VH-VL binders against Protein broad-minded (TBC1D32). Designs and how they scored, part 20

Target 1, 124 residues: Protein broad-minded (TBC1D32), of Homo sapiens (Human) (q96nh3r1119to1242)
Amino acid sequence: GIHPVYFCSTHYIEMLLKAELPLVFSAFHMSGFAPSQICLQWITQCFWNYLDWIEICHYIATCVFLGPDYQVYICIAVFKHLQQDILQHTQTQDLQVFLKEEALHGFRVSDYFEYMEILEQNYR
Below, E stands for the ipSAE of ESMFold2; O stands for the ipSAE of OpenDDE; V2 stands for 0.75 times the mean of E and O plus 0.25 times the DockQ between their complexes.

## First folded at step 14 (VH-VL; framework fv_daratumumab)

Design w02 (from u03 with heavy chain G53S; at its last look DockQ between E and O 0.85; V2 from the best seeds 0.00; counts 0 for: pae E 6.1 > 2)
Fold by ESMFold2, look of step 14:
Structure w02 (fold): chain C 124 residues (1-124), chain A 121 residues (1-121), chain B 107 residues (1-107)
Amino acid sequence: as target 1 above (124 residues)
Amino acid sequence: EVQLLESGGGLVQPGGSLRLSCAVSGFTFSDYAMHWVRQAPGKGLEWVSAISSYGGRTYYADSVKGRFTISRDNSKNTLYLQMNSLRAEDTAVYFCAKSWRYGVWDYFDYWGQGTLVTVSS
Amino acid sequence: EIVLTQSPATLSLSPGERATLSCRASQSVSRYLAWYQQKPGQAPRLLIYKASNRATGIPARFSGSGSGTDFTLTISSLEPEDFAVYYCQQYSSYPLTFGQGTKVEIK
């Protein structure tokens, strides 16, 4: 297992979301569902039950070889992947159910390596 | 308004090459995966290729793997398909298509009007 | 790869009638199925995504249903502009695949 960077870093997640994905930030605040709540669930489970085996291996390798801050950057990449879904489910007031039950179809860590490198350059 | 404008189609001999382009406007190109889909005359739709939003991952149908190369230039808002070793079976209208989300495994919310590639002797 | 089989191959109907189009997947695609309309000489137009959600600007007479392997597109009352070919597409897994199409034509 990979040690999580910080389980209670609501401020850090919200800061990154506000800077990088302001529409997602606004959607979470309007919904009353904290982004750190779902990020904690994803990270502590190593995305088990959310990603297929190959993508879990990519997640683990990324965090091991590029550093534990990539746990947070992967969460931001997941929110970028889901931006349109999040906006749609905020309108129907079912965002928490969506994120916990259905969210990660189509997400692949390798599709986001360049984006996460940009996050690293800007924030680490 | 979203626009996808394909170009570069034409008549080529078997074994020849063509490069298709798709000029994009009306959305932030670097936020989305892009695809090529083709349709042979009188036939159905066939997915051909996809590229991730920054170009780090590419995907191909088995029928074109090794012969076609998808690429993109995000600074020019342009998607490309380099088609080498063309065969008669590659004759089709080629559409560029935008994924709805950032990733490549998705449906296509916008399509170009297509460019015709004809491969004949 | 996942094969999508559409039926019937052709529907011959009159304006005002209900059209029911079927798409069957060779293995489960969950709800990750889209429907497109294509008129001659035009690009496909997205109608339905995630099995049942209408795309922006699509009239209410279009509806989709189903999950897993069996999916249906329904046009509740055909308009003259609805006579076209309809394709289903799965986006559950690589490679992305389309059905062979159902042509809806004027009787």
Scores: ipSAE 0.099, ipTM 0.734, lowest interface PAE 6.1, mean pLDDT 86
Fold by OpenDDE, look of step 14:
Structure w02 (fold): chain C 124 residues (1-124), chain A 121 residues (1-121), chain B 107 residues (1-107)
Amino acid sequence: as target 1 above (124 residues)
Amino acid sequence: EVQLLESGGGLVQPGGSLRLSCAVSGFTFSDYAMHWVRQAPGKGLEWVSAISSYGGRTYYADSVKGRFTISRDNSKNTLYLQMNSLRAEDTAVYFCAKSWRYGVWDYFDYWGQGTLVTVSS
Amino acid sequence: EIVLTQSPATLSLSPGERATLSCRASQSVSRYLAWYQQKPGQAPRLLIYKASNRATGIPARFSGSGSGTDFTLTISSLEPEDFAVYYCQQYSSYPLTFGQGTKVEIK
């Protein structure tokens, strides 16, 4: 079975993504796989092989000090960071490969603190 | 259509100050990291400064750190560069450049035409 | 910082000829390299990103290749409008850096 926390997290991710990044959400729909699956992969692996060590530390620190909900907010922030790429790779029909194999280059957790605070304020 | 329009350039004396502006249109300004890149007369391009999409982080080249301040007003779709303690070597055309993605560390898909800053006694 | 060295400094060619521009990085930038074209009195224009991807609206005669430390911009057949200065730029590491440029001039 699916763990309740796991289930709640997936729905929360889907809801936030649909609200915050509707184009990205639609891109996933067109591509035939769920964005929450990618997020759960990132979270489960602590973004290993996706972020550099410094950013992984920032991710962990953020979640520890600001709360576990920030795992979701960071995922949304990452999708925001990747929005242009996501749309392009949707057109080339290689979105899944892109998200699973490419590093999150240029993403810095600290760049999105204000955005994540807005997410927390609006959705917590 | 994406447009970036720099302004505020001019002639200043060494040690003086100047504030550049970059008015943007054609995209959601608040989403994208923005940059200043300069080009001395007859020289190449030099990255100067960057600001994150939401303004939470700023970055500077060593050559301008402590003297220049990058900022943005998302409500006005405007990027700024406050330049203090200007030096002769700061003389250049200053371009505002849009980051491809929302992050700072990326390539620039759009550039303004630039504004000339001349520092001379 | 990562230093990008472009060569040659000047490339003199005739329309229709093939232009090959080099950009070498002091350390690996993976594929995080872009190429720009700049004409006198104009803003730089993005040509290539991620080493080999053509930007929107860029003619097929422009192509980029390379990874790690060695990159190449190729113009298969020069058009009159292609005579300009070309810059490479890395976005792998802070700070962002540019090559010193290669001027492609008419012979």
Scores: ipSAE 0.487, ipTM 0.863, lowest interface PAE 1.4, mean pLDDT 93
ESMFold2 (binder alone), look of step 14: mean pLDDT 93; pTM 0.949

Design w03 (from u03 with heavy chain G53P G55S; at its last look DockQ between E and O 0.73; V2 from the best seeds 0.00; counts 0 for: pae E 6.6 > 2)
Fold by ESMFold2, look of step 14:
Structure w03 (fold): chain C 124 residues (1-124), chain A 121 residues (1-121), chain B 107 residues (1-107)
Amino acid sequence: as target 1 above (124 residues)
Amino acid sequence: EVQLLESGGGLVQPGGSLRLSCAVSGFTFSDYAMHWVRQAPGKGLEWVSAISPYSGRTYYADSVKGRFTISRDNSKNTLYLQMNSLRAEDTAVYFCAKSWRYGVWDYFDYWGQGTLVTVSS
Amino acid sequence: EIVLTQSPATLSLSPGERATLSCRASQSVSRYLAWYQQKPGQAPRLLIYKASNRATGIPARFSGSGSGTDFTLTISSLEPEDFAVYYCQQYSSYPLTFGQGTKVEIK
């Protein structure tokens, strides 16, 4: 068990993204596609069809053992992973399609544990 | 602007050890996975090892598992490869390479000049 | 692991000719394939990523195509500086692998 991020967490996603990855935040703003929209989809689907099963297990285990805030930290880590790709996809429809279809190639939750610990330390 | 500078290569006997370093500049080192790729004289490229940005995960080719250890010091902008139990087939130019993105499943946009390791009795 | 097989092993051509280099994967790599150029005594240089996207600063005569298992690098009109060895590399799955190379040499 993990559960979806509620309305108050969408504000937290936006604030954290602006603080940590301002160029990504600006790219979403210019594209008119809210970052929380895709984050909520990822979280509520437990990254089904986005990550392979072992990485889904890492996601679930991270949230269970380290707390539900890690749903947000994982989304920020995904944006950090994709920063240059997101900057290249300035059109709203193109960015949305990219993020929903093939965006998460090469992302491993375990590669970002230290980064997420830093996020927890700074923002929890 | 972007520089990757390998050092530590040389001649070593079989069974010996060697430590390679790669000093980087011109980018935020802690934002990217780093790799070692080698090329035996007159041969093709072989991926050797990778490390995540904060050292959370390390990856090795089967040919070097248990003998080589990749590490990094983000405060010194330096990537390392500790090479133990060296064999003649480890003779190669060793390149330091940068992932384009944070993760290790990626292509390499910048490469170092390479450092030659020769394993010979 | 995914084996990349490049063909031909050697391509002997004159300046101005079109070069067509092939890379075939043992399993689908989707579009996660890159191409590199390597000249003697130098490190590889990225040419193409995601099968068809030209890296920054790479001349327009270089183009890539393909997806799945079959990929092609095309050099539309060879320049003297294009005579080198070319490698494909997949980044779809662990471990990362390279093709064995295609040498493009002057006829």
Scores: ipSAE 0.056, ipTM 0.715, lowest interface PAE 6.6, mean pLDDT 86
Fold by OpenDDE, look of step 14:
Structure w03 (fold): chain C 124 residues (1-124), chain A 121 residues (1-121), chain B 107 residues (1-107)
Amino acid sequence: as target 1 above (124 residues)
Amino acid sequence: EVQLLESGGGLVQPGGSLRLSCAVSGFTFSDYAMHWVRQAPGKGLEWVSAISPYSGRTYYADSVKGRFTISRDNSKNTLYLQMNSLRAEDTAVYFCAKSWRYGVWDYFDYWGQGTLVTVSS
Amino acid sequence: EIVLTQSPATLSLSPGERATLSCRASQSVSRYLAWYQQKPGQAPRLLIYKASNRATGIPARFSGSGSGTDFTLTISSLEPEDFAVYYCQQYSSYPLTFGQGTKVEIK
């Protein structure tokens, strides 16, 4: 598998999230835990408990063929996918539980290729 | 306030074509998956089609596959449904619906009022 | 596709009574089940998502329960404005599907 160290620093994730999804970034701040911690969990597990097998394969393939930075871009894409839920769970003060325990239902890696390409162009 | 406004409905003959539009406002259109859902007169709801926000991937019910084409113009905040080879069974009110999240496999938090499509000789 | 079967087809009740609507899936949809309310000549309105979560602005008298294949929408005490058709919808897998609807009418 792809080693988790290849997604660089937690600062990179934080920076991208702040820039791309400021409301989500603020939600994490209000909730008292770092989004990079969630990303690390996803990446280290290769999204095993969060994505179905097909999407895991897409994730791995994307990172292998497009580069390790796409680990971060996919995480940002996932946060974008979950933006509405994140904001809602921030209000109910159960964001951490939601992100750690709930599957990423409806997320398709291929749906966010264009978005991730934009991220790469802007933040590479 | 989120608003979805369908247009383009009308009377068409079998085998004819029609293009529906859905003008949206009150949210970032380019971020969300959009759907068409139809309802035949006096009948229930039937999912018709969906389009993803970024990839533009399209999804269709078997009943309309090959005949209908969903598309979107993010610059105009408009969703479209091109309907070809229309059949009598396509007669329905067609609703534009917004996904709660960015993905296509979701529930719908907002609906338009719908536009009536009548296919009849 | 996943077929959703709602029961009963029609539910005749009086204001103040409790309404219990069922939605059964042909296969498990986990908790990815939504409920909608539709009044004549109007667009559907989201009531419940993820089987048991009330949408924003939905009165507390509406509640959803269930998981897997069996789901229930409950209206604890019917108000005059609650008489409508109710649909369940699964978003667990392609294609998205709706139940055939339950009409709640005044007795």
Scores: ipSAE 0.509, ipTM 0.865, lowest interface PAE 1.1, mean pLDDT 93
ESMFold2 (binder alone), look of step 14: mean pLDDT 92; pTM 0.944

Design w04 (from u03 with light chain R31S Y91R; at its last look DockQ between E and O 0.80; V2 from the best seeds 0.00; counts 0 for: pae E 8.3 > 2)
Fold by OpenDDE, look of step 14:
Structure w04 (fold): chain C 124 residues (1-124), chain A 121 residues (1-121), chain B 107 residues (1-107)
Amino acid sequence: as target 1 above (124 residues)
Amino acid sequence: EVQLLESGGGLVQPGGSLRLSCAVSGFTFSDYAMHWVRQAPGKGLEWVSAISGYGGRTYYADSVKGRFTISRDNSKNTLYLQMNSLRAEDTAVYFCAKSWRYGVWDYFDYWGQGTLVTVSS
Amino acid sequence: EIVLTQSPATLSLSPGERATLSCRASQSVSSYLAWYQQKPGQAPRLLIYKASNRATGIPARFSGSGSGTDFTLTISSLEPEDFAVYYCQQRSSYPLTFGQGTKVEIK
């Protein structure tokens, strides 16, 4: 797998999330835990048990061919995908459980290539 | 409040062309893929086309591929469907629909009221 | 493409009765199935997404269940405003497809 050392710093993740998804960023703040912790969990596990095998392959391929920074971009894309769910679970005060225990249903890495390219252009 | 408003429908002859528009409000337009879904009179729903949030990807049903072109202007919060080489079987109410999330393969959480396209000689 | 077959074509019931609608996929769509309600002259309205999640503002009497190829929409107690056509839709694979619809009409 991809070595976890290649993903960006915690501050970079938070900065990017704050800029791109301010509502999600605020949700994390309200919930009392850092989005980087979730990202680290996803990346270190190579999204195992979060994405199906096909999407894991897409994740790996993306990071291999486009660079390790895409680990962060994919995490941001996942947060974008989950934005409405994140806001709902913030209200029910079970956001951490939702993010740590539930699979990323319906997320397709390929759906977010365009978005990730924009992230790369703006933040790399 | 999310609003989708279709326009541009009308009567056209077979082989003719028509351009539909969908004006949107109440959400960040570029954050969501948009779709066209049509419904022939008295029939069910048929997905027609999709476009990604920033317009870099477009998708078409086989029934319209090569004839229809989906596009969007995010600066105007407007979705378009250029329909060429229209056929009688293209007669339908055309709905613009918002994706639930960013992805093009998604559910449709909001729909317009539709605009009627009638293709007849 | 994935074909969705809904049954029955028409469901005649009275207010207060339980409605059970079926949607069967030609191949597995996992949980990527939605239900829509459409009333005459109106746009469709999202009821259920991801097979069992109610969309915002949808009454609790609507519920979805199923996975893989077999899905069910249940209206526990029909209200007068629930008489409409219901469509299922899959987003598992390209192209997006709908069922042919089930009309719930008043007996």
Scores: ipSAE 0.068, ipTM 0.752, lowest interface PAE 3.4, mean pLDDT 92
Fold by ESMFold2, look of step 14:
Structure w04 (fold): chain C 124 residues (1-124), chain A 121 residues (1-121), chain B 107 residues (1-107)
Amino acid sequence: as target 1 above (124 residues)
Amino acid sequence: EVQLLESGGGLVQPGGSLRLSCAVSGFTFSDYAMHWVRQAPGKGLEWVSAISGYGGRTYYADSVKGRFTISRDNSKNTLYLQMNSLRAEDTAVYFCAKSWRYGVWDYFDYWGQGTLVTVSS
Amino acid sequence: EIVLTQSPATLSLSPGERATLSCRASQSVSSYLAWYQQKPGQAPRLLIYKASNRATGIPARFSGSGSGTDFTLTISSLEPEDFAVYYCQQRSSYPLTFGQGTKVEIK
């Protein structure tokens, strides 16, 4: 796979998730599974085991052309995509399995460019 | 309570124009892609058009490309369909539908009750 | 474009009977298939999403199964309110498409 391009702090991920998706933040908090744990896996692997090849290319291109903070905005977009599914998986072991095995099926970076542009405007 | 309320249907002549509206409430409108789906009398469902949550991307069935324009005003919680160069085969009930999640290509968890468009001489 | 073919076109049954509706895709849609119910003069309502998950408020007598190209909606014991038209819909690729419908009518 493609090596990680950029690095981001746990605090930044948690802050954005709490502000943008408070119910998702609460689900992670009550489960004891940190959202930054899965986000760092996604980012450091460039989504290799999670997205098909064309979507990995979209991820890389987005970060190169729009800036390094987009690696975090993509993670928040993934959580937005999955909000209802995440709320249905309330226990830590079930949520982790879901996020690692089922979660990103059908996620397309291009479907969320507008949302990520709004995140950039609000939080950059 | 989620509500989708279509309006603007009516009788028009072939070649005419009509603008449909869908007023929404009960959810954060800008979070979701919106769709128009139509059903000709006695026929099945046909997807017509989609627009992303912030309006940056629009999509059309081949049968309506170049004639129909989907748009939205997130400040008014309203979805629109501008229909130009109408043909008899455009006669249908037009439903407004909400995507289940943020992505454009999704299931539809809520539908309006539809508005009838009749194109006839 | 992915064509969804439903069978049978019409299913004539009595209350209490089991209904089995089929939807076949022209190419794999993985599990990205939904089922909708539509009664005359009403909007469609979502019954099943992701092939097998019941939507909120849908009774347990409705179940979905399948993946890839072959999908089934089962109504284990028909109630009078279940006589309607049923549509499958895929979200695997653009454009979104529906099956032509299966009418479940009272015998």
Scores: ipSAE 0.010, ipTM 0.681, lowest interface PAE 8.3, mean pLDDT 86
ESMFold2 (binder alone), look of step 14: mean pLDDT 94; pTM 0.952

Design w05 (from u03 with heavy chain S99G; at its last look DockQ between E and O 0.86; V2 from the best seeds 0.00; counts 0 for: pae E 4.5 > 2)
Fold by OpenDDE, look of step 14:
Structure w05 (fold): chain C 124 residues (1-124), chain A 121 residues (1-121), chain B 107 residues (1-107)
Amino acid sequence: as target 1 above (124 residues)
Amino acid sequence: EVQLLESGGGLVQPGGSLRLSCAVSGFTFSDYAMHWVRQAPGKGLEWVSAISGYGGRTYYADSVKGRFTISRDNSKNTLYLQMNSLRAEDTAVYFCAKGWRYGVWDYFDYWGQGTLVTVSS
Amino acid sequence: EIVLTQSPATLSLSPGERATLSCRASQSVSRYLAWYQQKPGQAPRLLIYKASNRATGIPARFSGSGSGTDFTLTISSLEPEDFAVYYCQQYSSYPLTFGQGTKVEIK
């Protein structure tokens, strides 16, 4: 199986997010909690209750076939997907609730393959 | 300020082809899915096609699948719609619309003014 | 596809009156419904997203409610500029679909 902690260092997630999505990174800082904590929650739960079953399967398949590093890349892709929502919920001071309780509607792993490939090339 | 400007509309005969463009400004183009939505004269809105932020995925309404091709050039901040095998029922004002996020299953926070496509013999 | 049915087709009201527009989905769309306003010769404008969230710059007189299959757009007190066609749109599932529209006209 896929180890939820393998290749999922908090520092790596933080570094990658800061580089790729600086506004999102700043939003987390303002909100007072770490984006890596959210990522670890997603990964340890295999995105259960966040993604549809089909997308969970896509997530697992992606990690199995492309490598465990894609756990992190998918998390970054999810943050990219949620970028505008994150900024809005930062203003309303309910970002943590939003990220922990809301489903990742509209997120499709396959839509982000190109983006994740770029991440892999730049940060592997 | 977000701006979407459609162009390329015009009169074409049935079976003809036309290529629409949508020039965008005021936002990071590649971060958002883009859509085409059309409106026949005196009718309602119909979603036509969508493309993900980096263009890796495209989606089409059944009514245009196989005939229309959506694409984008992120370096030019331009969205395209190649329309082939046009039919009379394709006559409509075609709007380009900005998705709220990278993903395509979303609402549209900004719209262009549209460009008229008339398919008639 | 998910069919959205709006009612009434036409709503004739006077300025200052309350407008209530309905949008019914053929199957549940959860909260993933948006409302748009379109005036003649103009592009649609986003009013409401996620069923009840007002878009930026939208006056407080506009409000959305509902979940699942039944949704309502309410204009608490019609202004002259509010007379237009209103569309609902679901983004719960493929393909994206719109209602047929409700025309709010002046009585």
Scores: ipSAE 0.869, ipTM 0.942, lowest interface PAE 0.6, mean pLDDT 95
Fold by ESMFold2, look of step 14:
Structure w05 (fold): chain C 124 residues (1-124), chain A 121 residues (1-121), chain B 107 residues (1-107)
Amino acid sequence: as target 1 above (124 residues)
Amino acid sequence: EVQLLESGGGLVQPGGSLRLSCAVSGFTFSDYAMHWVRQAPGKGLEWVSAISGYGGRTYYADSVKGRFTISRDNSKNTLYLQMNSLRAEDTAVYFCAKGWRYGVWDYFDYWGQGTLVTVSS
Amino acid sequence: EIVLTQSPATLSLSPGERATLSCRASQSVSRYLAWYQQKPGQAPRLLIYKASNRATGIPARFSGSGSGTDFTLTISSLEPEDFAVYYCQQYSSYPLTFGQGTKVEIK
C-alpha cells in the first residue's frame, strides 16, 4: 500500500531532481517515465538487485541513523552517479530498461555523504 | 570544450616537496571525481590518486600514501597534488584526468597534457 | 590489486592490416574495462569503455570485446595514425590499475 512517507518521498524526489539535476529530470520527462517509478522500486526493495551487500548495509544504516528522508537523498545521489548514462539512454528511448537492468556499478554511499549533507541542509 | 592544464612540475631534490596544479574548464568541476596518473620515462601508466567531487573522499596508490595529498578548490576550478618526501622513483610526467562521474570508480574521459617532475640529486 | 597483463608486448604490422590486442585480468572485472591510445609525447586518449563502447569521436575501425578476465581490442584496418601504444585499464575495484601496454609499430 501507499504510506505517508512514500507520498512525501515521491514529491521530494521529483522536487529535488528538478532543482538539483534538471537535465536528468528533463530526460525522464522526454522518455515518459516518472523518476519516482524507479526510486520507489529501489527503496521498497532496499536496492537488493542493484547494490552489493555492503552498500545495501550502508543504505540501511544511513536511513536509520540520519533519518528516513535520506531515502530520498540517496536516490538523488544515485541519479547524480548515473547522470551521463541517463542522458545517453534518453537519446535511445530505453531509459526504463537501462535503470531496471543495470547494477549501480561504482556507487558508494560514503562517496556521496557530503553531497547528501548539502541536500539535507538545503531542502530538509 | 573540456580543458585540463597541469602546472607546477620541475626539478627537485630527493626529500623535497612540490605542488602540482590542474586548472579545469568546460564542465561543472564539482560534479566529477578527479585523478592524478603518472608515467615514468619510458614506462607505462600508474594511477596515483583520486578525489571525489566535493573532496570528501580521497584515495592513494600505496607507493605514494602518506607522502602525497590530493585536494581541490571548487571555487577556483583547480585540482592540486601536494608531493612531499620526494624520491627518485617519483620522477614522471604527471597527468590530471577527469572521471566520468562524481565517484572515483571510473575510467577517464579527458586528460591534461601533463607536467614533468624530475627528482634527482 | 587486479593485475592486467597485455599481449603481445609489441605488434609489428603494416597499414591496412588487422591488429588484435589482448588484455587479461588476474580477477574478474566484469565489463569494467577501458582502452586508451597514447602517441609519443602526448596524453592518453580514451578509445573504449565498458569493454565494447566506443568513446565519442573514435572511428568505427576500433572495437572492443570480452568480459570477466579476457578482453580484446581490434583495429580492423590500421591507418598511419594508429601506430601508438595501447593500454587497458580496469575500474572494477580499488586500486585502479593499467596494463603494461602494447606497442603497435610499423613493420
Scores: ipSAE 0.282, ipTM 0.780, lowest interface PAE 4.5, mean pLDDT 87
ESMFold2 (binder alone), look of step 14: mean pLDDT 93; pTM 0.952

